VHH binders against Trans-3-hydroxy-L-proline dehydratase (lhpH). Designs and how they scored, part 8

Target 1, 355 residues: Trans-3-hydroxy-L-proline dehydratase (lhpH), of Colwellia psychrerythraea (q485s0)
Amino acid sequence: MTKNIAQAAVKFEQWQPKIEQESYLTINSLECHTGGEPLRIITSGFPVLKGNTILAKANDCKQNYDQLRRALMFEPRGHADMYGAIITDAERDDSHFGAVFIHNEGYSSMCGHAVIALTKTAVESGVVARTGDVTQVVIDVPCGQIYAMAYSHNNVVKHVSFQCVPSFVYAKDQQVEVDGIGMVQFDIAYGGAFYAYVQASSLGLSLVPEQQEKLIAYGRKIKQAIIPQFEINHPTTAELSFLYGVIFIDDSPNQDVHSRNVCIFADGELDRSPTGSGVSGRIALHHAKQQIVLNETITIESILASSFSVRAIETVCFAGFDAVIPEVTGDAYVCGKGQWFINAEDPLKYGFLLR

## First folded at step 1 (VHH)

Design b23 (framework vhh_7pa5_2)
Fold by ESMFold2-Fast, scan of step 1:
Structure b23 (fold): chain B 355 residues (1-355), chain A 122 residues (1-122)
Amino acid sequence: as target 1 above (355 residues)
Amino acid sequence: QVQLVESGGGMVQPGGSLRLSCAASGFTFSSYYMSWVRRAPGKGPEWVSTISGSGGSTSYADSVKGRFTISRDNAKNTLYLQMNSLKPEDTALYYCATDRPLYSEYWGFDYWGQGTQVTVSS
């Protein structure tokens, strides 16, 4: 398609940093979302991270380049709920590549929405050779090695699935008194992170965008009330022994899906996706309550009506817990390509947050 | 938005005293462990003291035990550090920080304030 555009527009598009006159860093990215949750895939221009593991590379980033994480995740380049991945060399010989996960508060050990977007774009960009309609992608992340499957139709990846870690119910039918809210009933489950699961309607909450501010406020208060009252110990990994967030559950306005999840995680971030580790914990809860059998798939929606499918593919005993292995399936989309300039003389070069 | 604002620093002679304050906003202050962390010129961060959300539990670095006292006023969302018998080695920028159970995505403290400078010089 031929475009007749104003000569001024063409000249604006041709702007380049004058590196001989000004000190600029240029960082390139592929912009994606999974169910509305953003992923800025950082492809080049970021300093080479040192370490023999992805976790060590994440620590190198935190120690030496944390200001660049902020520059990319904060305004004006990002926003309060921004998420990214720094592409690295693989840690293991049988992995295709590695990724360090970054967000507004820091670094994470695992992110399901990122795995989905990375898997789709790795296959579509030729990082991984396509093997017919189903292609396996193996990614090294800070918590270990992830096996994902890309499902293609007419050379477009339509769906991505990945197997989650052993997921289990930690506590059922708990209650806590929350100042300004009252008595809150909750369960705790692990699906890669620990979440408290709360029925939204029990608190007069609706899982709709119009209530986002109230959902964030309630999620923060509930999490803060639970932490001092409830000790969480991951059976094999001490670094995972924390309550990551609160997931509000309710029926969907869409009768063709099972339910909705809205996750408020870290310190008040709202996941636009159904939350991969969250739906993994949900399937463990449903299996433990005998509401679902192995290989039965349910669809869970986000606040945006985007969906993940989840099923339990296997039962396993994990350090004394009756656990399941979840398989999460979701879709990602490429929204753009970015070229990001950081001018050393810009007083706002490292970004800001106002919310 | 979490905000921590430190104040009360200044210049004192060895043996002197200072009281630092940290005004907290944007979170349920009484639900968080709070810490003081300092950074001396050319050195990494050094943890100084921590207090539980209720104020019922406190802990101190060996370098400050018996000289510093951490306290909080949950009604005013304010953290304090009373510093007595100050030494030249206490010269540093002092930060107020939130201290929660370990998060895999946090190495150290969740939020740090802007800091307040303490200089101990004869």
Scores: ipSAE 0.000, ipTM 0.099, lowest interface PAE 21.6, mean pLDDT 85

Design b24 (framework vhh_8dlx_2)
Fold by ESMFold2-Fast, scan of step 1:
Structure b24 (fold): chain B 355 residues (1-355), chain A 121 residues (1-121)
Amino acid sequence: as target 1 above (355 residues)
Amino acid sequence: EVQLVESGGGVVQPGRSLRLSCAASGFTFSSYAMHWVRQAPGKGLEWIGNIYYSGSTFYNPSLKSLVTISRDDSTNTLYLQMNSLRAEDTAIYYCARDEWLGYSYGSFDYWGKGTLVTVSS
């Protein structure tokens, strides 16, 4: 930005941690986003995580290095709603590498926006050899193995697609009384996580950044009202039998897109992307309501007008549910490289959150 | 005991076609999506494609015009039809089972030992 750089600025840029005089941990990263949802890809300097599976490595991190997750995800190195991935060795011989997902509240078993960013950067960094204009990337994550396709032009990955889990409608046309809001109509669908889907306009809500605080507040209240009144049981995995969040749906002001999604998940976290597991649930809802056919692609926008494309590739019976297999396509960008210093004598070394 | 056994490999001349088979046992084959993956000498694994419970297929776009995946649930057999074979198709071909795990988009939990295809005169 400035052309007249003083000699002093050059010297500031050359600063290095004085490891012989002070106890520093140095952690390196690639900074990315997918549709505005951040991903801090931690590449080196983090302690080697132990375990024969990615899930075991995530548990090792939780038990022995959780303070470093906080240091990297909280201020001043991170921020509210920050998200990251710790790169690990592959668990399976046919996988290219592994990743442990971290965020403000803890650890995630799967994240679509992270898969998109990891796939792009793996191909562009030469972690995976390119196979023409389309390259497969296989990533081990805590819940299993992910297959993604990177679509390249002139050595730049333009698009990433990945195939989602069987996605299905759990409940339709439900209602709940919410203190301070009134009667809320919702559907529940599964696309890797259970979400309650709510028409934003029915509550006087707009899916714009200016209303982010109201969206968070309403999402929290609606989630907490549904939980005690509606039992959720995942058909094969008891640990997934919970409502993860609320997705607000509305028409987009852009005529070339189908709609907008705003996901409020966990304890009031706002997804800047269209939410991969969320749009997977959406395509299952639209198929069940006979609003789309197989292989029909729709584009769904985030609160930032970033988009994912989604289609149902096939119908399948999953544990008695009529399900679809979604394919989600999105784009990621590298927006920086980080080198992060944790001084053992810093009283704020493990970070803080003020939101 | 889950088992996947590939067959049909061997030496084949350039420009010809070859069909590989994968015999599955020890599980309800019709309930699982199945994949084909290959590894050429000195290279990494390359995904060829998959077939779902419904019979729908998804292919590596670089290979879509050259391969067809099919299944016969009555015999628990997965097939890979390859056409217009070239020297670059020389590889060990693996059959793999996809298992749905809650949050996961797809995971391979069982693989066959592979069958070698050598394209030469």
Scores: ipSAE 0.000, ipTM 0.113, lowest interface PAE 19.6, mean pLDDT 85

Design b25 (framework vhh_8dlx_2)
Fold by ESMFold2-Fast, scan of step 1:
Structure b25 (fold): chain B 355 residues (1-355), chain A 122 residues (1-122)
Amino acid sequence: as target 1 above (355 residues)
Amino acid sequence: EVQLVESGGGVVQPGRSLRLSCAASGFTFSDYGMHWVRQAPGKGLEWIGNIYHSGSTFYNPSLKSLVTISRDDSTNTLYLQMNSLRAEDTAIYYCARGYYDSSGWLEYFQHWGKGTLVTVSS
């Protein structure tokens, strides 16, 4: 029956939109991931976004094309916690291109896992001319200009590094009593968001996929216990003055890495990557505790055994805090190339989200 | 297109409770996290708290015992319940639409209402 199946498959593969009879929008993408966090890079077919800045282009998308964000990020084309980037023209003359970040809940001003995937694919696609084995990629994002470095071998980008926001320790050696868990020791650090950092083994937790549900439950309980007892004030942005999540730290089963961490953030969501803002906060903690020196690199694993390397490249004074500038290095992979059809007559054309 | 309209403010006596509402339109309310922020006369913005699309809430710790944020997705309405009001709670109260990503980043709020004034006085 294989021959009959194969013949039918060839005819299915030849299907194309009947554009003379039906109204279709076609959007093209590169499908990537960084440490397991997805990135749908939208390359063509999306409406041209207007504005002189990436922030203005993001606003144009919000006002005029938000239904297309939903169509691409929600089911059936996307999924819960899907992430994407819309490629735009550069805002600055010294930048190579721009990107608007999109996800299920809206728009982001910056995302590290996306920068890693964008940098790799820009170099490999010839968007940026190679300068030997190391190529600088400059990307305009809604919050500003990002400098990334692509490290190539035989025309393949193997690693990408980029500079993060000023990262600092907010509190050290704190304790909280958590109902059903007991006494929990924690530190608080900022690396783009505030996290409580907890040693997993002190609570009998293991940073493995099999304990995913327990990690989520404990992360939620610890976060809720800390919030009423600890005031958090971001020095320049009041909207960031909250505890976003809990990062569990432990030794890795892989002796070639420094450690493993698992981030439980927002409403009990688990980050598949090592968490860019999380490892940024970790390097600030290790520097403040004199456990690392400037330019010393450590490798941190996710629950999936994917890794980021991180180092503090500079010390800065940030609004009275002794801060560091982290440099995060990670790897991205292209896992697909998509062509997405939106039929004007499809009652589910703009997607749905079931969580 | 996106509109946020706060209501429920006014003059209230110290020690009393007050509930503020925010009516949302022009977007799929149930898909977004929402924030409450306030600005007292002559002072900067103070973040009160947020509620995620899932219904989970996070508060400014200095205000957590005094406020509750809730939402009704069937009516596209956000609420702020305030208890034991003090003179220092006198402010213009704003609701704002929030954005989050997997890295824990919180985007700058671009969709704010016009605000509703709460005056705590005898």
Scores: ipSAE 0.000, ipTM 0.133, lowest interface PAE 17.6, mean pLDDT 84

Design b26 (framework vhh_8dlx_2)
Fold by ESMFold2-Fast, scan of step 1:
Structure b26 (fold): chain B 355 residues (1-355), chain A 121 residues (1-121)
Amino acid sequence: as target 1 above (355 residues)
Amino acid sequence: EVQLVESGGGVVQPGRSLRLSCAASGFTFSSYWMHWVRQAPGKGLEWIGNIYYSGSTFYNPSLKSLVTISRDDSTNTLYLQMNSLRAEDTAIYYCAKEYSGYDLRGYFDYWGKGTLVTVSS
């Protein structure tokens, strides 16, 4: 059938910035989600980030272009809990490309949901040459080099697995007094980022969407209470020495999965996915406590009941820590393409956040 | 310790179907991604497909309409169903366990001894 489109709609769609009359910065993106957690993949128009490492590039962004992170992550272009990745050149000769992770508060050392979406889109866009139905993608991220596998059917990537960086238990059976909550028991583990792991039921919390505001409030308070009382030092990289967030753990209402967790990261941002770096730290904790064996796969649900599968595939010694190599599996979807305009005369050009 | 034993091969007529089995032991079968690969006479290895611990399957596009992979974790058995067999499907068929360690290349750390399938009249 012939489609009738209003002439006005066609003309709106054809609008372009008048760069001869106005100063515009144009930034292009792919819009994705992994288990409901958004990823704005920034592909062009963003300034070239300087530095020989992904960490150095993240620092360059923080020092010189932080207003553009805000513009892209805040309203009206982004929203509360928005997440993005800036595509960069690879740090290592054997990596395909690099990524700097950005969000409402700042910069992340690792993002599993982003790795899954980046792997899918790298193969489907031809950034990485497809090798049949199984294609390996190697990505440099701030916490290290990530190896991912894209599994395709009819030229569509259906599943992505990745091997996380060495993941280990930093501290067990810790306690902190939190104003308005009381005594909180926690463990700290590293899965590409440091998280404090807390049993939700011990605090009267449920891992359901109806309690999202309470989970955010508690996560922020717990994180801020831990920071001044607990020194976190990454064994090889000082820039990774910080507590990124709090992960609440509990049983799932779905008895066919191992458990559910909800990550409150940065300054009160709620991960809609099961959190790839979080489940990586979880499997390290479970292995260290002898609750799982190597190659035992568990499925962990998000607050949205989306799931990641995770297993420890190898034990390694990492800078004196007994560590494991986690393998995380998930699925991503492309939701759109964006072309974002920042007009130099716009008084709200760098965005705002009302939550 | 780790053992993979393929069975079900033999001589079959063109156009017919055949089901291969792979009995696994010595590891936690339900925790691993399993693959089928084949090697025709005088040819290199050809990946047929895989099945993940979640039950999801992926196939070589050239074989997609001809094969189905399934698993029974209660009996530690992997299956390959082949339909509309042709002379070009004559090969030794291997069951393979996915490499469990960190690697730049996805490959297999344990293979069965293979089962020969000959498609001929």
Scores: ipSAE 0.000, ipTM 0.155, lowest interface PAE 17.6, mean pLDDT 86

Design b27 (framework vhh_h_nbbcii10_fgla)
Fold by ESMFold2-Fast, scan of step 1:
Structure b27 (fold): chain B 355 residues (1-355), chain A 124 residues (1-124)
Amino acid sequence: as target 1 above (355 residues)
Amino acid sequence: QVQLVESGGGLVQPGGSLRLSCAASGFTFSYDSSYALGWFRQAPGQGLEAVAAISGSGGSTYYADSVKGRFTISRDNSKNTLYLQMNSLRAEDTAVYYCAADWGYSLYERFDYWGQGTLVTVSS
């Protein structure tokens, strides 16, 4: 025998479920991140979701397969703040494919970091045929149809831009009393999801990793305080009428960028990216406040100093709101491929969270 | 099928207390943290308003300003039941109280399941 570890490693790598003896479900994924925010792209093995719309498919997942969302997003397969997308058939004939967004607490209406990662991997995997150095990818998501552009060099997508849905200011200069924090001033804007925007420095907060626990705690408390005092109605789609999260805004220590965003979404999940739907709402706020003009690009950093560029490319009237069409640009990376086994006899098969 | 059944409503004097219960079937509280639970009320001649909410894990709670310090939301995962302890009741607390289950924490996120409601009357 030998101490050569390489031979043993090959045999471990060849392990397969013993399906003759045990019941297993196998789910395959592509593992990505955009600015540090993870995306587990679920490609095969997950049950086929039923419905004629992405919203209907998300509901089918929730009703019949929600335990599989937990299994994939919770430990030991996932982690706190984990994010994923289930690839589906397109809702519209002119879209390439659809996606249902999943996370620790449930399902999202829009996810910009996911759109960036999905666009990159769709082009690089041949899901969408390349059209030279610039390729358009059209994705159906719960909030609507998203148009993205993949910018390639030697078959590698280096940058992705996407046009968000019509983005608008819902409310300005609002106030709410929050236990343990005091009076909080906020704006509400829509960029595919509704966020409350709060100046971090007004609350003694810093947008740095060292304050992540305080940012999560404050974001949860502020969201909980706003919800019962503030009616949110999406003008055309009732299912989108909810406050998704709180975005803390502050100046960056980096003088070459405009600002920082830190998003606390759902039940206290922290976005590692600048938040694509969040910067979409930000550009609508800046345009409405006359702080930016059409086609003026600003760079917004995350808590990790990763960045998105954003600009308003067009003004539109959306159901009586003065809205803009944001264009968000970012970069994604593939970190791995996953093959996930769920053994019917495993008492922890559907996962757990300890944070 | 997820179903919610409220109980514990009735007539009570001002300053009194009531505990509402909401029994859930079709899902379990014990290890199903994906469901957020809440209480809503509709007072005579008024619209539906949020009263209290509790996260799937039970670690986070929310209360409307009108009931803060007087009402307490809790869940008993072993009994698959949501509670609302109502203390120091006032005439303005008179309403039909509904429990609701949602796939998220937000009270204005999509609500899939609602109970039939239970009437609380506060009068002398």
Scores: ipSAE 0.000, ipTM 0.158, lowest interface PAE 19.1, mean pLDDT 85

Design b28 (framework vhh_h_nbbcii10_fgla)
Fold by ESMFold2-Fast, scan of step 1:
Structure b28 (fold): chain B 355 residues (1-355), chain A 125 residues (1-125)
Amino acid sequence: as target 1 above (355 residues)
Amino acid sequence: QVQLVESGGGLVQPGGSLRLSCAASGFTFSEYSTYALGWFRQAPGQGLEAVAAISYSGGSTYYADSVKGRFTISRDNSKNTLYLQMNSLRAEDTAVYYCAARLDYYGSWTEYDYWGQGTLVTVSS
C-alpha cells in the first residue's frame, strides 16, 4: 500500500513535455485579475508578432496565430469571458513595452483592467525600475500610448492610475427598437473603444450577479440592433471603427459610490471589472452634459462591487471632437503563474466554449 | 507651409543649462487636434530616442529616465511654442534635438507626426 502520497506528487511535478517524441508548443503566463476581470499575461512561447505598430502586431496575430488565441482563451486552458495580453516590444521610443489584447471573440483596441495589471506586474517584476513610491510606466496598446503610475508601499504596488486616450462623445440621445425588449435609449462614446451606454433601470434590469444571463442577452440584442443604424468611424484609425459593446449604467446599492457599470462586450462577454475604457467614455459623456467638472473624482462599481475611480484631468481637441483625458485608478492582484502545453496530436488543442 | 522650427541649441559646458524652443507655424497646437508635443534626440551613431512629452493643457508630462529631474518640458499655447529646459547637462546629452507634434495616440511616428529639422546640442568644455 502506497501510504505516502507526497512521493507520487513529487514525481507528477517533474513531468515535462517530451518535445523529442511529440510536437508540443509551451506558452508561459502570469495570471492576474483587476476587480475580478482576468488577465492572462503571455510572457514567452507565443510566436513573435510582426509589424511596426501594436495594431499591425494584433493583425499579424489575427491572420497567422488566431488558433493560439483560441487555445489560450477557450477551455480547458481558459474559460468563457477570458482575457489576455501578449507582451511585445514597444512601438514608440518613449514607451517601456507593448501589449496586444485578446479575448474569447478576438482582439480589443483598449483594456483598462489590463493596463492596471500590466503596470503593477511590470514594476514588481523589474521590467520598469522603481522611482521611489511612485513609478511611471508607459505602454503601447492598439489604440495608442498609455501613461500609468504605480503607487507602491513596502515593495508592493497597491494602486495604479493611468491616463486613457482622448475620450469623446460620438452620438447622444439616440434610440433603437429592439425585438423582445422595446425602445432603447442610448449614447455612444469612445474611451479607447466605442460603447453604447444604456440606463439599466429603463429596461427593468438590475446590475447584480443574479441577472448576468439577462444582462448578456440584452447586451447582445441591443448591440446587434444598433450596428445597422450607425456607421462607427474612428477619426484617425479605420481598424478601430466598430461598436465594441454595451455598457449598462445604474445607481449603486452602495451610496458611497457614484454609480455602477456592467459592460457586455464583443459577443456577449461580461466584464467583471468596472471597465476602464467604459468609465473613460462615461467621464466624457458626463463632462459633455455638464454633470462633472475637471478633476472631480467619481467612484464606479462593477457587478462584483469592485471599483475604479475616474476623473477628467484636462480637455483636448481630438480630430475635431471636444474630448477629455480620463485618469482611471484601480487595483490588481496576481493569482498564479501558468505554463500551457498545446500538443499537435490533441483533437481539442484549439479549445472549446460551452459557457 | 506647416513647420516646427527648433532654436536655442549650441555649445554648453558640462553642468550647464540650456533652453530649447520649438515654434509652430502654418498650424496651431489646438487647431490640428494636437494632443501631445514632445522632444526627441539622436546622438552620434545612435537611433532616435524620446526625451520628454507634454499633453494639450500641460497637465501631464513624460520624461525619459536618463533626463528625469534634470529636464523640464513646458508649452505656451498663446505663443504656439514648446520649450525644453535642460539643467545639469552631461556629455551624453550631446545630440540633435527634434520637436514633434503628435496628432493621436496611434500610428507610425513617421506617418502621423510633424517633425522639426533639429537643433544640435553639444555638451563639451
Scores: ipSAE 0.000, ipTM 0.130, lowest interface PAE 20.3, mean pLDDT 85

Design b29 (framework vhh_h_nbbcii10_fgla)
Fold by ESMFold2-Fast, scan of step 1:
Structure b29 (fold): chain B 355 residues (1-355), chain A 125 residues (1-125)
Amino acid sequence: as target 1 above (355 residues)
Amino acid sequence: QVQLVESGGGLVQPGGSLRLSCAASGFTFSSYWDYALGWFRQAPGQGLEAVAAISSSGGSTYYADSVKGRFTISRDNSKNTLYLQMNSLRAEDTAVYYCAAGTYLEYSDRGFDYWGQGTLVTVSS
């Protein structure tokens, strides 16, 4: 029976779409995670996105191929809170490549966990030529140009650091009344996306997996309560003028780290990582409040106890804001490779979402 | 700018026939990238009822038991138009008919993100 089983398995592995009989799309990917947050790196088979900027390419995807984002991010190919990146040509001559970020609800302006995974895999795949044990990777994303460094040992990238875009405090010591929760105090900061930062303990929340449903529910309610009361305007790019999510902050049970945070972004998606754009906004808040100095590193944990390190390496003036340049460090792992088939005759080809 | 516009409604005698059309703009009916399309109806004072649905390619169709054998759903991708051919009409077919488009084929209103304004069909002797 063992011989027959082995023969059958080999034949299943050799299955290919029947080109004479079927209309289908094939999309190829590299599957990664950073601190537990997934990244489906879409490498080929996706339509070529049009536009002179990464933001314009993201808009082209939204207008012309949004059903394909759903097909890849929803079940059965994806899952709740799935995240991906579509590889594009670089926007700037000094950048290596570009990326459009996608998730269950839509599109992101910045994704730190994705930058870490993209940097590791770009170096290990030879997209960027190695320069010894430290290799610079420059990526164009919707919010700007990102500079990352891959730290290699024996041809394996062990750590990635990146410089985020100028990060700044938008509003401090704000309050909002939230139905079913009460009065919520928050700050708003930008680290490539705008987040509202909330002390979890002030709401009786704990940043643990057992409370994930409550964290998602509260994050949704708080975000929707803030939006109608506070106008958010990005100083140079109108398309970035929105509240992306809520980040809950609290002490870590691990005394060797600074703190823990949990990001609820878009429409109730929970980031398994510490959130790169979120910790970038955090370091801008801590610097503005004089709680850290330049080049002081703090470690921030996720809900899974995975961690990013972050520091402010420079102060800059950005469109009248006192801003910092954050440096975020983390690790990523490759989990697999995918070939995704979408059959034109499949009534569920564009996916569905069940929790 | 996704828009659906129904036409072809009106008064018809029992046993008669009527063809509804739904013109779509803001997306194309090219087979692979198309939305699943459907027809729903709402009789006066009653809830929304699924009538018929057609897959993006046109290869799969679904019908409510109340209309099977009498109604035919079809699409013309070159004209970006959805049709509902209604034969052997009955007084109980009287309703406002809505066309709907969604990202996947689901025989319920929750699967459809875009809706037309509706067209009235009255079956009366």
Scores: ipSAE 0.000, ipTM 0.121, lowest interface PAE 21.2, mean pLDDT 85

Design b30 (framework vhh_vobarilizumab_d1)
Fold by ESMFold2-Fast, scan of step 1:
Structure b30 (fold): chain B 355 residues (1-355), chain A 121 residues (1-121)
Amino acid sequence: as target 1 above (355 residues)
Amino acid sequence: EVQLVESGGGLVQPGGSLRLSCAASGFTFSSYAMAWYRQAPGKGRELVAGITSGGSTSYADSVKGRFTISRDNAKNTLYLQMNSLRPEDTAVYYCAAELRYFDWLSGYDYWGQGTLVTVSS
């Protein structure tokens, strides 16, 4: 039997852009989150990005279509700290597809929460053929090729693990004077992106939602203080030679987990997840300090008490660094589907951001 | 609330054996590295043996080949099998969970109350 609905609602649902009278662009998406961190997966309507690498495609987007990133990531279509991925063709013949990562400030080299959501939805959408309860998905991202495993139960992906790129300690026991904060001690590690790792309690910070504004302010100030005083060079790829964010580390109030991470990245964006590239850098730090051994799993919590598990599965020498290969495990959920209209005559077509 | 409760200490003759146990509660035991420390009279605490969540073991040079650390994750219990005991092994033995040892600024371990081992004739 048909459920009764208001006839007015049916007519509203039938609205379509008047493309014969007005210039509209239509962009389609799948809406997801991983540990509370959003991912708008852009599936169609976005211009085809040019370049032989995912980095080149990201640069094409930045140069020719950056206003569309803003339109999708900013209000009214997005929000503060919004995150997305543009689906692209694979860079390598043995990869299933590629992704360009976008956010409020720009573009990122690696995004673990996005890899988890992309892997789940790729398997569930039939982008890659299922191979029983475990299916491998291979994704090209700006920092390299990512190998992910989707763990299915009754045709639903319940867990995703991925192997991160070689992750290593860049610098230890560094310090910087930060205006309004004082002396801050930090380490720098790479897990697909460079982060400065800071003990939250050393600055009187707590990794709880009630302190989110202070965490954002401190993370932003610390990042800006480090950049002019500390040179970061990626050993093989110059485009990756930048400090992406600051990760605050502390104990969790939950004794069933190892610790808590809160990442402030880009221009003061707060990661709602434990930060996949961040926990990858963390496991490299713990291994270098002999605090964990290979295949030892630790669970790291986010500000929302969502968790990722991480372990180092092997050691490698990467451009003279003693590196590890991290394996990160997490869960993602689909929250919706979007169809987004951009009217050429709309004075707010490219969005706005109020924090 | 993290709790670590040691048992199995006592008086033994040189060359004897003891098995120490540590019952752990208040955290996911299988996810954390565990260790045995000891404190002899007039000395600081020293690491005796460590075991990772994955089962890899390490030992102080003074006990290597004589002591064996092991864990039973189903029972949330850590063990130390001590063989060929010497008078120098006389100490209070402490169970520790390395829950905050990851911190490069202020690493921290949770400790039990200790169990006394005396090796003498």
Scores: ipSAE 0.000, ipTM 0.100, lowest interface PAE 23.1, mean pLDDT 86

